# VH-VL binders against SAC3 family protein C (SAC3C): the designs that were tried, part 9

Target 1, 177 residues: SAC3 family protein C (SAC3C), of Arabidopsis thaliana (Mouse-ear cress) (q67xv2r213to389)
Amino acid sequence: NMEQLAKTLTSLYNIYDANRKPDYIYENEAEFRSLYVLLHLNPSSGVMGEPLSLWFRKLTFALVKSKEICFVRNLLRLYRMGNYKNFLSRTASEATYLQYCISEHHIREMRLVAVQYINNVCYKLQPYPLLRLSQNLKMKELDVESLCHECGLETCTDPDGFTVLPVKQSTFRSPED
Key: E = the ipSAE of ESMFold2; O = the ipSAE of OpenDDE; V2 = 0.75 times the mean of E and O plus 0.25 times the DockQ between their complexes.

## First folded at step 7 (VH-VL)

Design s59 (framework fv_nisevokitug)
Fold by ESMFold2-Fast, scan of step 7:
Structure s59 (fold): chain C 177 residues (1-177), chain A 119 residues (1-119), chain B 108 residues (1-108)
Amino acid sequence: as target 1 above (177 residues)
Amino acid sequence: QVQLVQSGAEVKKPGSSVKVSCKASGGTFSDYAISWVRQAPGQGLEWMGGIIPILGTAYYAQKFQGRVTITADESTSTAYMELSSLRSEDTAVYYCAREYFDSWGFDYWGQGTLVTVSS
Amino acid sequence: SYELTQPPSVSVAPGQTARITCGANNIGSYYVHWYQQKAGQAPVLVVSDDSNRPSGIPERISGSNSGNTATLTISRVEAGDEADYYCQVWDSSSDHVVFGTGTKVTVL
């Protein structure tokens, strides 16, 4: 589970710190440290730990500049802004295997944010093409349709044969509520 | 269209201090780090230090430790470099340069500020 | 202290290929960046992360990095390529940015 992973990572960080040499960064250290940020992206996740602002201040300049830490710093900002499109795009193109695995819960959360936004607060009342939603959420169209149904939303087929999501449906509900 | 604009040239006496500013426009100020690099006449590039504004953390080259202070003001999108106890050897063009998160290279540079230290 | 050594100068004829080396022990394990600086101007990033070319930089400019030598290659050289070139790495041994000694490229 995530709590056990957090404890294991903390032990690994202690080993890195205890064996710190001024001219060396351990292979994969930046990646393993980036996992801490991913575990703590959502304060409501229940994973215990140091606040991210204090945690970042303990990193060396080299670690802060690493590709792995820069990636998760960008992800944290996008997550806090609710920028689901760029969050999902960057995760798909830049995440390592381990970063992606740890991010799965947040990827799902951002996809749910997208569906809620499009249905509940989207400015336009026209049906939303599922193909476009598929592209934005980095999912297959059939999986997007399943996600919409999970959220209590109906889909339909337009006259041209494309699947669309009628917006402003009052039946929206989070599948995790 | 990111632009870094530095303050104007300075002439200082030995033993005094100089504070150079670097104002960023375009892009998000907190999305990158800002470094200070100097170049003495006819010489190469020398890194002095940098700051990561979102973290409030500054890092300094050992050669300048104790003499240089790098700060940032996010409200004005401006980074500062203050160098104290000036010597004639500190005569140089001082550049600010940014590093973006998805690359470690300095992709944008200020125009440079000439600091002349003479009696 | 980690040092990046470049040849002081490289002369090349128009249309030929210029190669600028950046030497250091195990530099292939670092990401190397390259800057072009023309007289009286600020440096311009021409290659980032060993071989990536920033937008606006001509395809004639490329980079490589392996073992103890990083190389900036300028093919089909033009008069406008005449400048000083600097390599740069992040040195984990000092938590410090290191610039090369610089190479003056002259197009004859």
Scores: ipSAE 0.000, ipTM 0.470, lowest interface PAE 16.2, mean pLDDT 82

Design s7 (framework fv_felzartamab)
Fold by ESMFold2-Fast, scan of step 7:
Structure s7 (fold): chain C 177 residues (1-177), chain A 119 residues (1-119), chain B 107 residues (1-107)
Amino acid sequence: as target 1 above (177 residues)
Amino acid sequence: QVQLVESGGGLVQPGGSLRLSCAASGFTFSDYAMNWVRQAPGKGLEWVSGIYGSGDSTYYADSVKGRFTISRDNSKNTLYLQMNSLRAEDTAVYYCAREYFDSWGFDYWGQGTLVTVSS
Amino acid sequence: DIELTQPPSVSVAPGQTARISCSGDNIGSYYVYWYQQKPGQAPVLVIYDDSNRPSGIPERFSGSNSGNTATLTISGTQAEDEADYYCQSYDSSTYVVFGGGTKLTVL
């Protein structure tokens, strides 16, 4: 379905390009063009298209610095660097409805990477507070707890009544595997 | 880690030809757009040409269109610039430069190779 | 076609703030990049996308870009900052364009 969506967006882009007028930008053009970047964030997505470096060069300069394109360029860099915290933070604060819907798979991927990192390498000597994980993953605490359980991890309550994730659990498994 | 090493510069007569090479290492070469930027003696930087990762899309400064050809061999991690019909004003140090994260800027540069067009 | 204008030279005393301008029509609508070049060396990227600093570049380097002027700011300028500085942007007709360069002297 993502490949079909990519083909549909390419057809829309061709219509924009064929009807280009001097200094004219169609309503929502920046947003729809930004979806191309989101569909191609992960080379393993299976979506066929031209490389992002070539694609960005084909944008008009009026579009390159638009809010929507600027957002996805920053998101691409965070994704390439494995910066899940800032990726999730910026998506929560800046994404449009359509951008969020298209990026749902990548958001989930980054959240799974975060849980694995926290269990395996972060916080070597103490349990990780679920409230803090909730803030970092931009999720409700109950949804974070469900995600941890889905990854084969147990949660518990600390002496102060807070839900925590004991780290270094050997039972971790990716639900995507 | 990331290294770019230019070669192929030298003295050439007006109307002559030279081919510059840039050997890249320390990164996945095919993932990055590559560029040539030159600097005439005592002068500023001037962009010359660029090529995308696949090698299928190239672009050139107006001053070199029809005379210079940029190409790459991703199997050898090497960038090329074929320079034909050279003019005195092409005299410059030629730098190989890598584009930064699909931006319009360059994060790594080679040491440069000098091309002198003189009789 | 966008043309980028830089002052040919700027002088500051050690510890002072150096400001190097890069002027172009509507340059604030385009991304700007800044390079440092010391004699006999290749340029080094010090600012990308208007205001971002690459890893390894000292925090005293910062950038801004609005309206018709982009600015490279070096706070608490040190002797090792003495160099030529180039701004760079892009245009649909020229693709990549550099400013003429500014020689920063730290006296």
Scores: ipSAE 0.252, ipTM 0.680, lowest interface PAE 3.9, mean pLDDT 85

Design s8 (framework fv_felzartamab)
Fold by ESMFold2-Fast, scan of step 7:
Structure s8 (fold): chain C 177 residues (1-177), chain A 119 residues (1-119), chain B 107 residues (1-107)
Amino acid sequence: as target 1 above (177 residues)
Amino acid sequence: QVQLVESGGGLVQPGGSLRLSCAASGFTFSDYAMNWVRQAPGKGLEWVSGIWGSGDSTYYADSVKGRFTISRDNSKNTLYLQMNSLRAEDTAVYYCAREYFDSWGFDYWGQGTLVTVSS
Amino acid sequence: DIELTQPPSVSVAPGQTARISCSGDNIGSYYVYWYQQKPGQAPVLVIYDDSNRPSGIPERFSGSNSGNTATLTISGTQAEDEADYYCQSYDSSTYVVFGGGTKLTVL
């Protein structure tokens, strides 16, 4: 449960802070601290905490430079920009196992943002190939088709048998979860 | 680093068959869609066929549909192109190409293998 | 069934800007990719999704795509940029299609 995880991480942070040594990073500290950012990517998620801008300023220089913290700082920027392609690509290639597990809800959110953007605001007017959407969302093609249908969108088969998503469908609706 | 090495090219008579192989290394093969692109001597690039990472979806240019079969063996990191009923116009250097993540473009190419269809 | 048309050749002086066009009906409604091919070598991806550069491609390469024409732009052209350049796009009926290629000469 995310609420219980947040409590456990807070206890761990208190232990790190009580035993702080200048420029020293405890084993796994950067990773566990990065989870705070992932839990607070969406301000409306219901997980209460310190604003991320203030939270980052309290980290030591060594922690700010760490691979795990640099990853989540970049991820936060991509999330705020709605850059679903780079968000999903970098999460797939750079996240630790724990970072990926905590990010699953945000990954789903970014995939929904992508489907909505492609349907409503997409740069192109052509039906969007599900194969390309599969690659961009880091999902199997059948799972992408299911996601599109879940969003109230119809897919169809082109003359060569490929599944495509007609854009500008007025039936788009966000799933409840 | 990423390497793609084609093999199996050679001289074949019209109506004959050849099987091309592409040995991949330096990346997780099953995560990438793979393609064959050909280039006739002194001519431009022509896309031939593509296959999804899992091997479940295959795609063909109209010029080769029904004659060529693309396949892959993810346990051996190898891509294949079975070419049947070869014609003189199939003469070309055949490139193995990896699809770039998040796009329909091809980011890495092998050095190619020459297929000559001649009597 | 889309067709992509490129000029067969373009010549530029060293340090000048080269522009290579790729024309196709309604091409601005599709993504375009650009490849560089030097004699005896495999193609190299230089632009993807109209205007993005892969890691390792010099910043002097840029792309655009609108209406019926996509353009590859090479600013401050270097001698090593002399090559054949191919545009590529796709649609649901033709899948992947390449332009005829443009020979860039840096004289």
Scores: ipSAE 0.000, ipTM 0.450, lowest interface PAE 17.1, mean pLDDT 84

Design s9 (framework fv_felzartamab)
Fold by ESMFold2-Fast, scan of step 7:
Structure s9 (fold): chain C 177 residues (1-177), chain A 119 residues (1-119), chain B 107 residues (1-107)
Amino acid sequence: as target 1 above (177 residues)
Amino acid sequence: QVQLVESGGGLVQPGGSLRLSCAASGFTFSDYAMNWVRQAPGKGLEWVSGITGSGDSTYYADSVKGRFTISRDNSKNTLYLQMNSLRAEDTAVYYCAREYFDSWGFDYWGQGTLVTVSS
Amino acid sequence: DIELTQPPSVSVAPGQTARISCSGDNIGSYYVYWYQQKPGQAPVLVIYDDSDRPSGIPERFSGSNSGNTATLTISGTQAEDEADYYCQSWDSSTYVVFGGGTKLTVL
């Protein structure tokens, strides 16, 4: 699982560090190192390791400028800001297969944050179109409807035939517990 | 809203000491590396010192190494710069700056505090 | 050790494109940041990681970095863009280095 993956990656990092060369990046090194950030994106995840502030400072400038490390640095920023829209958009367009797989839990977390935000605080009491949620959450409309129902929320059809989410429903509950 | 407020600047004699403080608010202070950057009157920006979010690692420009000490108190959201053996060339406005996610780039700056070293 | 050189001044007419260079050996292999500083004020980050804009910075600001030169570009320059501009980079040995600064005059 994730903790075993973290241990395997640490072993791999030790091999990279033992063979360090100026301005040189081994094949896939940037991608594998970026997984460390994704595993430690949520401090409460329980995956033990070096704080990200110290971890980033140990990277060579070649690694820091790699597209894989840039991607996860930007994701970390968006995650800490609670910017679910840009988090989900950038993950969909920029993540490698491995980065996406490691990020699945965080993607789901951000989608749940978005549904809660739309229902509880953001909107001006107008029903929220599921088509827009689909676009923002990077999901098919039917999957968004299922997610809303998993959160204890009802959907309905507006006069134009579109599926909408009535906001301010008191029945919201997280399905992850 | 991110805010950084420097204090402690003033007039000191050569060879003297001064301690600067930077009070941070509007973000989780311990998640960010912090830095001091100075600017002499009419001149450009010069990086002075940096400290990781945890406080475990510190970094110094060669011009201040051995004389200045950077530290932080995460329980008080405060960054410090202890300046010893001050020289005329240390005269500058000292800025507190937050690192953009451990990048050595600075996304937020305080308004600065003036340190004048003169007899 | 990286050393950054900027022209001391650049002048542009309102509405024209301003280009401010930051030269350094192999600077394209380092991240570059750009700061705007108006008289009596603290610097403001306008570009980070070579080409990205912080929230609140107008779209007319853009950056590039390749080879030996990084460039800050301000399209459709406005009077309020008149300021000193500093480039900054870093590496593991020198830590942080700033360019000498460029005074942008909008005339």
Scores: ipSAE 0.006, ipTM 0.586, lowest interface PAE 10.1, mean pLDDT 85

## First folded at step 8 (VH-VL; framework fv_felzartamab)

Design c1 (at its last look DockQ between E and O 0.56; V2 from the best seeds 0.00; counts 0 for: pae E 8.8 > 2)
Fold by OpenDDE, look of step 8:
Structure c1 (fold): chain C 177 residues (1-177), chain A 119 residues (1-119), chain B 107 residues (1-107)
Amino acid sequence: as target 1 above (177 residues)
Amino acid sequence: QVQLVESGGGLVQPGGSLRLSCAASGFTFSDYAMNWVRQAPGKGLEWVSYISGSGDSTYYADSVKGRFTISRDNSKNTLYLQMNSLRAEDTAVYYCAREYFDSWGFDYWGQGTLVTVSS
Amino acid sequence: DIELTQPPSVSVAPGQTARISCSGDNIGSYYVYWYQQKPGQAPVLVIYDDSNRPSGIPERFSGSNSGNTATLTISGTQAEDEADYYCQSWDSSTSVVFGGGTKLTVL
């Protein structure tokens, strides 16, 4: 599960850091270090370590300017801003395999935020097509429907045969992790 | 709206000093790293200096190391560039630029202030 | 150290596609940014993180970055797109690096 993966990756990172040669930067070091940021996107994660602000200050300029570190810095910002559209878009298009795996929990969080936002704000007046939601969440439509149901929302078919969320529903609940 | 306004440019003799300022508004100044970028007349863009949001980290182009000092006063929403031992090749329009989403692109620029070093 | 090389000028007819290259050793390993600068004006960010458009930038602007070359592409080029374009990335010693700039002329 995600918790075990996070623990394993944290251990690997610590081993890597502990065995780092002085004045040597590994070719894949930027990627390894980017994983630390992803593990600490949520300050309540309780994983370990110092605040990310201090962590970033300790990085060499070469690492800070790496694509990997810049990418996760952007994700961190998007995550903190609650910008689910760009967060989901960028993780889907630019994350490495390991980065994506580590980010899956955060991706789910942002998808839930999106579903709640759509339910509460975006479709008060008319049904919301699941296809549009699918595009925003970077999910298959059937998976989106399942997610909506998991959140206590009902779906229906509109006169044109498309699956939609009816107008704002009061039954929304955030599912347990 | 985000706004950056440079000031302090002017004519100075070689070996002289100038202090540039950049007044920021429309955003939380301390949350953003700031940069100075200059452009000599008819030439391209040249990065000059970087300062983190907190001001704890600074970096300089080799061409200005030891002569220029970047600083900021977050209580005044102001970025500074102290330029000492000025040379003719330092003649340029100096822009302050805000770093974009904690990346190293610059999403907002001031109008620039002209520094002319000439005898 | 990385040096970013741009063609000094590119010409394109209205409605045609303009491509401006930015070459540098292993530039694909770093994000590239693109700026548009018109005479007497400050630069404007048109592409960030290789291929993303800031709000307000027309969809005809796009970017790519792979290997040793980043490219700014302007599809359906318009007269107002005539400007200088600069790529920007990283250098291990100098930190931030700009290309020499490309003057785009719309014929």
Scores: ipSAE 0.189, ipTM 0.722, lowest interface PAE 2.5, mean pLDDT 89
Fold by ESMFold2, look of step 8:
Structure c1 (fold): chain C 177 residues (1-177), chain A 119 residues (1-119), chain B 107 residues (1-107)
Amino acid sequence: as target 1 above (177 residues)
Amino acid sequence: QVQLVESGGGLVQPGGSLRLSCAASGFTFSDYAMNWVRQAPGKGLEWVSYISGSGDSTYYADSVKGRFTISRDNSKNTLYLQMNSLRAEDTAVYYCAREYFDSWGFDYWGQGTLVTVSS
Amino acid sequence: DIELTQPPSVSVAPGQTARISCSGDNIGSYYVYWYQQKPGQAPVLVIYDDSNRPSGIPERFSGSNSGNTATLTISGTQAEDEADYYCQSWDSSTSVVFGGGTKLTVL
């Protein structure tokens, strides 16, 4: 329940701000504030709240420079760029448990962006190996194959027994109905 | 190609003033926070001042608060450091440095400009 | 301001591994950056975000940061790695802090 989480986080931030000590960051404060950014990565998602550009201006300098806030600011940039490889890599290596849980929707979105991109690329002579996609998307190969099928794409096996994705299939569609 | 070029260094007497400039090119200047970092002869790096990309936020090392003013003119792609009430301990090479805004390190540095405050 | 403490010098034989420490209270809460500076030159960023290399930095450079200590590691150290090395971080008191620097000597 994203709306209730956003309301609870906003109440927590008001408590932090009402008790602001100039040179102090409360325990876990940077992590909890970082969750606001993750809830609002996609402004068209309908989650109510202050625009991120205004929200960032209200943070103390210490919070802006904390590892937790720097991490989500970088994820925001990667998300807006559609850089699925670095988004998934940074999330897998650096996200806290809470940050990952809130990001699950965006992780799936980035994986779908990857499948669409790979299908549109001219990958002549070498159908795209699912092992390579599995590594880049941080998914098991069977789950990658399932994702391709959800997107309306076929997979096949090569003569050596490896699963591959023939590219430029006209049947691609987003599974988010 | 990103380039930062400092100018305005020189000799000045204690109590005097000097204004440093840093001309930036090869990137969208207003998107990046900028910093001044100095290095006294034979000594280590010392952060001096920070300014946000828009110029809304500035911060200073304790050693220069009240005497130095960082500013920027985004229409001229230029960073400034106004240095007043100079002291012998301000003698240093002054570098302008671009903040790597997604990672908060300083990824590009100028060649530096020497400020000498005669004792 | 927090203080970042580095050893004044580190000596290594060519081909061996150099480790340069940077100690600060709770430094693991912030990203650490490492700079190489050769005589008469501006610093060069060699590690960002604790452990990442910018383009053009050799793979022999690596970094880590946890708890109260960040470490720059240079494996297979070469003569051209002789330089001063500085760690840098941002702290909870809203300032930029550099370590005092470490002179790496390759004997």
Scores: ipSAE 0.007, ipTM 0.626, lowest interface PAE 8.8, mean pLDDT 85
ESMFold2 (binder alone), look of step 8: mean pLDDT 92; pTM 0.944

Design c2 (at its last look DockQ between E and O 0.74; V2 from the best seeds 0.00; counts 0 for: pae E 8.5 > 2)
Fold by OpenDDE, look of step 8:
Structure c2 (fold): chain C 177 residues (1-177), chain A 119 residues (1-119), chain B 107 residues (1-107)
Amino acid sequence: as target 1 above (177 residues)
Amino acid sequence: QVQLVESGGGLVQPGGSLRLSCAASGFTFSDYAMNWVRQAPGKGLEWVSGISWSGSSTYYADSVKGRFTISRDNSKNTLYLQMNSLRAEDTAVYYCAREYFDSWGFDYWGQGTLVTVSS
Amino acid sequence: DIELTQPPSVSVAPGQTARISCSGDNIGSYYVYWYQQKPGQAPVLVIYDDSNRPSGIPERFSGSNSGNTATLTISGTQAEDEADYYCQSWDSSTSVVFGGGTKLTVL
């Protein structure tokens, strides 16, 4: 679970610090430290004791400017801005395997935000094609349909035989994790 | 819409005290680190103090250490700056500024409140 | 410790490119932020993390940072760009640090 993962990463963090050479950055250190950021995208997660703002300020600037840290800082901004489209797009296209795995629960959160937003606002209050939604959510159409149903939304078939999501459904509910 | 509104500025004698407030709205205040930046008349910007989202960490410029105290009340969406032992060189417009997420820059500023320290 | 130095003033004709420098020892290793301040107004963030523009900032604003100099570039400078510009960075020893500011005049 995420708690165990956090503990493991903390232990690994300490190992890196204990074995640090002066002015030396390990080859995989930037990636490793990026995982810490991903665990703390939600400021209320309570995983660790210090805020990311303080944590970042303790890093060497060489690490801060690494592509890995730059990437997760960007994701952090997108996540906190509620920019689900870019968050899902960039995570799908640019995240390493481990980064993606750690981000799965955040990805789910953003997908739920997207579904809620589409249900309430998007597509000029007309039925939304699930195929288009699958493209935005970066998931298979059948999985999108399941997600919609999990959120208490109904789907239907349009006259052309395509599955669509009627909007402004009052039955929407955010599923519990 | 993000809004920051400073208050509490005024005229004070050297050695006196003031407490500034910054009322925040239009965003989740408790998610952001906040800072005070001041600007003396006709001069540049000078960072004064910063505080983490929870208030657990505080930072001060050397020029104000031991005299100023930054704090926040997240339940009231308010940032504070207690200024003691004020000096003439503390005369400035004081801005509250929000950090740009977890970066070191400031994306939103209040309009400032003027503090004048004079005999 | 980092100290940021800016030219006190820069002048440019309308439509020309303005460049404002921010010098500091090894400043290229740090992130630099730029702010625009018009008379009687609060500062406005125009560049973050060396070269990124916040939403709402015109594309004519760009930033770079390498070696000992960060630069704010305004291409196709317009009259409304006349303002004071400040560079800013962060250091664990000195905390937040600002440059002295540059007055940009559009002739």
Scores: ipSAE 0.366, ipTM 0.786, lowest interface PAE 1.7, mean pLDDT 90
Fold by ESMFold2, look of step 8:
Structure c2 (fold): chain C 177 residues (1-177), chain A 119 residues (1-119), chain B 107 residues (1-107)
Amino acid sequence: as target 1 above (177 residues)
Amino acid sequence: QVQLVESGGGLVQPGGSLRLSCAASGFTFSDYAMNWVRQAPGKGLEWVSGISWSGSSTYYADSVKGRFTISRDNSKNTLYLQMNSLRAEDTAVYYCAREYFDSWGFDYWGQGTLVTVSS
Amino acid sequence: DIELTQPPSVSVAPGQTARISCSGDNIGSYYVYWYQQKPGQAPVLVIYDDSNRPSGIPERFSGSNSGNTATLTISGTQAEDEADYYCQSWDSSTSVVFGGGTKLTVL
């Protein structure tokens, strides 16, 4: 229940702000504030709270420069650019458990963006090796194959025995959640 | 390819009004905060005004507060600056600048439109 | 409420290192951005968030920011680097401040 989480986080932030010490960051404060960014990666979302552009302007620069806030600002940039490869790579290597749990929906969205891009617009590798897709999406190869099938795409085996995705299939469909 | 094209500059008398437009293309305009920055002839850069990605927050330099109004129409991918009560010191090239979407720097600038305020 | 002060000019021989300072009270607690502007052209962002290069900016451009001074460093300076350079930051959350600019001359 992301709406209730956003309300709970806002209440926590009000407590931090009411007790603000200059140039001080409370234990775990940067991580908990980073969760707000992750809840609002999509600016069209109806998640409770103020928009990120206003929210960032209210943070102290000490918080904005923290490793936790820098990490989620990097993810926000990657998400909005559609840079699925770096988004998935950074999330897999750097997210805390809680950051990852909140990001799961966006991780799936980026994986779908990748499949759509590779099938519809990528001409550099055809057929596209599932091993490469597995590495880029940070998924086991079997899970990648399942994702392709959920998107209405077929996979096959090349002459060397590797699983590949024949690109430019007209059957691509975004799966319903 | 990101493009920002300013228009609406020209010669105007003191006390007059002018409306600048900035047409944006090559990116999702509604994801970005936008700003106006001006440069008087032979002088440095001076920030004028900014607006959040949704338009819900607007900001102004003290030198223009109460005289200038920033706005945006996300359906037309256009940023506006309504300039009223113009003064000679408002003479400048006015740049439209895109705020880096999660940073506070300006990563793309238009080529500017000249506003001249003279008797 | 921060004021950013830059030297009006810096001269450097080709191949040498240029350093352009941007001074402000406690500027190290803010992010600093640097812009290059050549005559008749719009500014170009060369450093963001103190020390990061946008795509397409040569590695010879670097930045630092601590204490009361941010510095743009251009190592191995080339003739094409001759331009005006501006530092920029935000005050306490609501306005943008530019330095006065520094003319870099490559002799």
Scores: ipSAE 0.027, ipTM 0.640, lowest interface PAE 8.5, mean pLDDT 86
ESMFold2 (binder alone), look of step 8: mean pLDDT 92; pTM 0.942

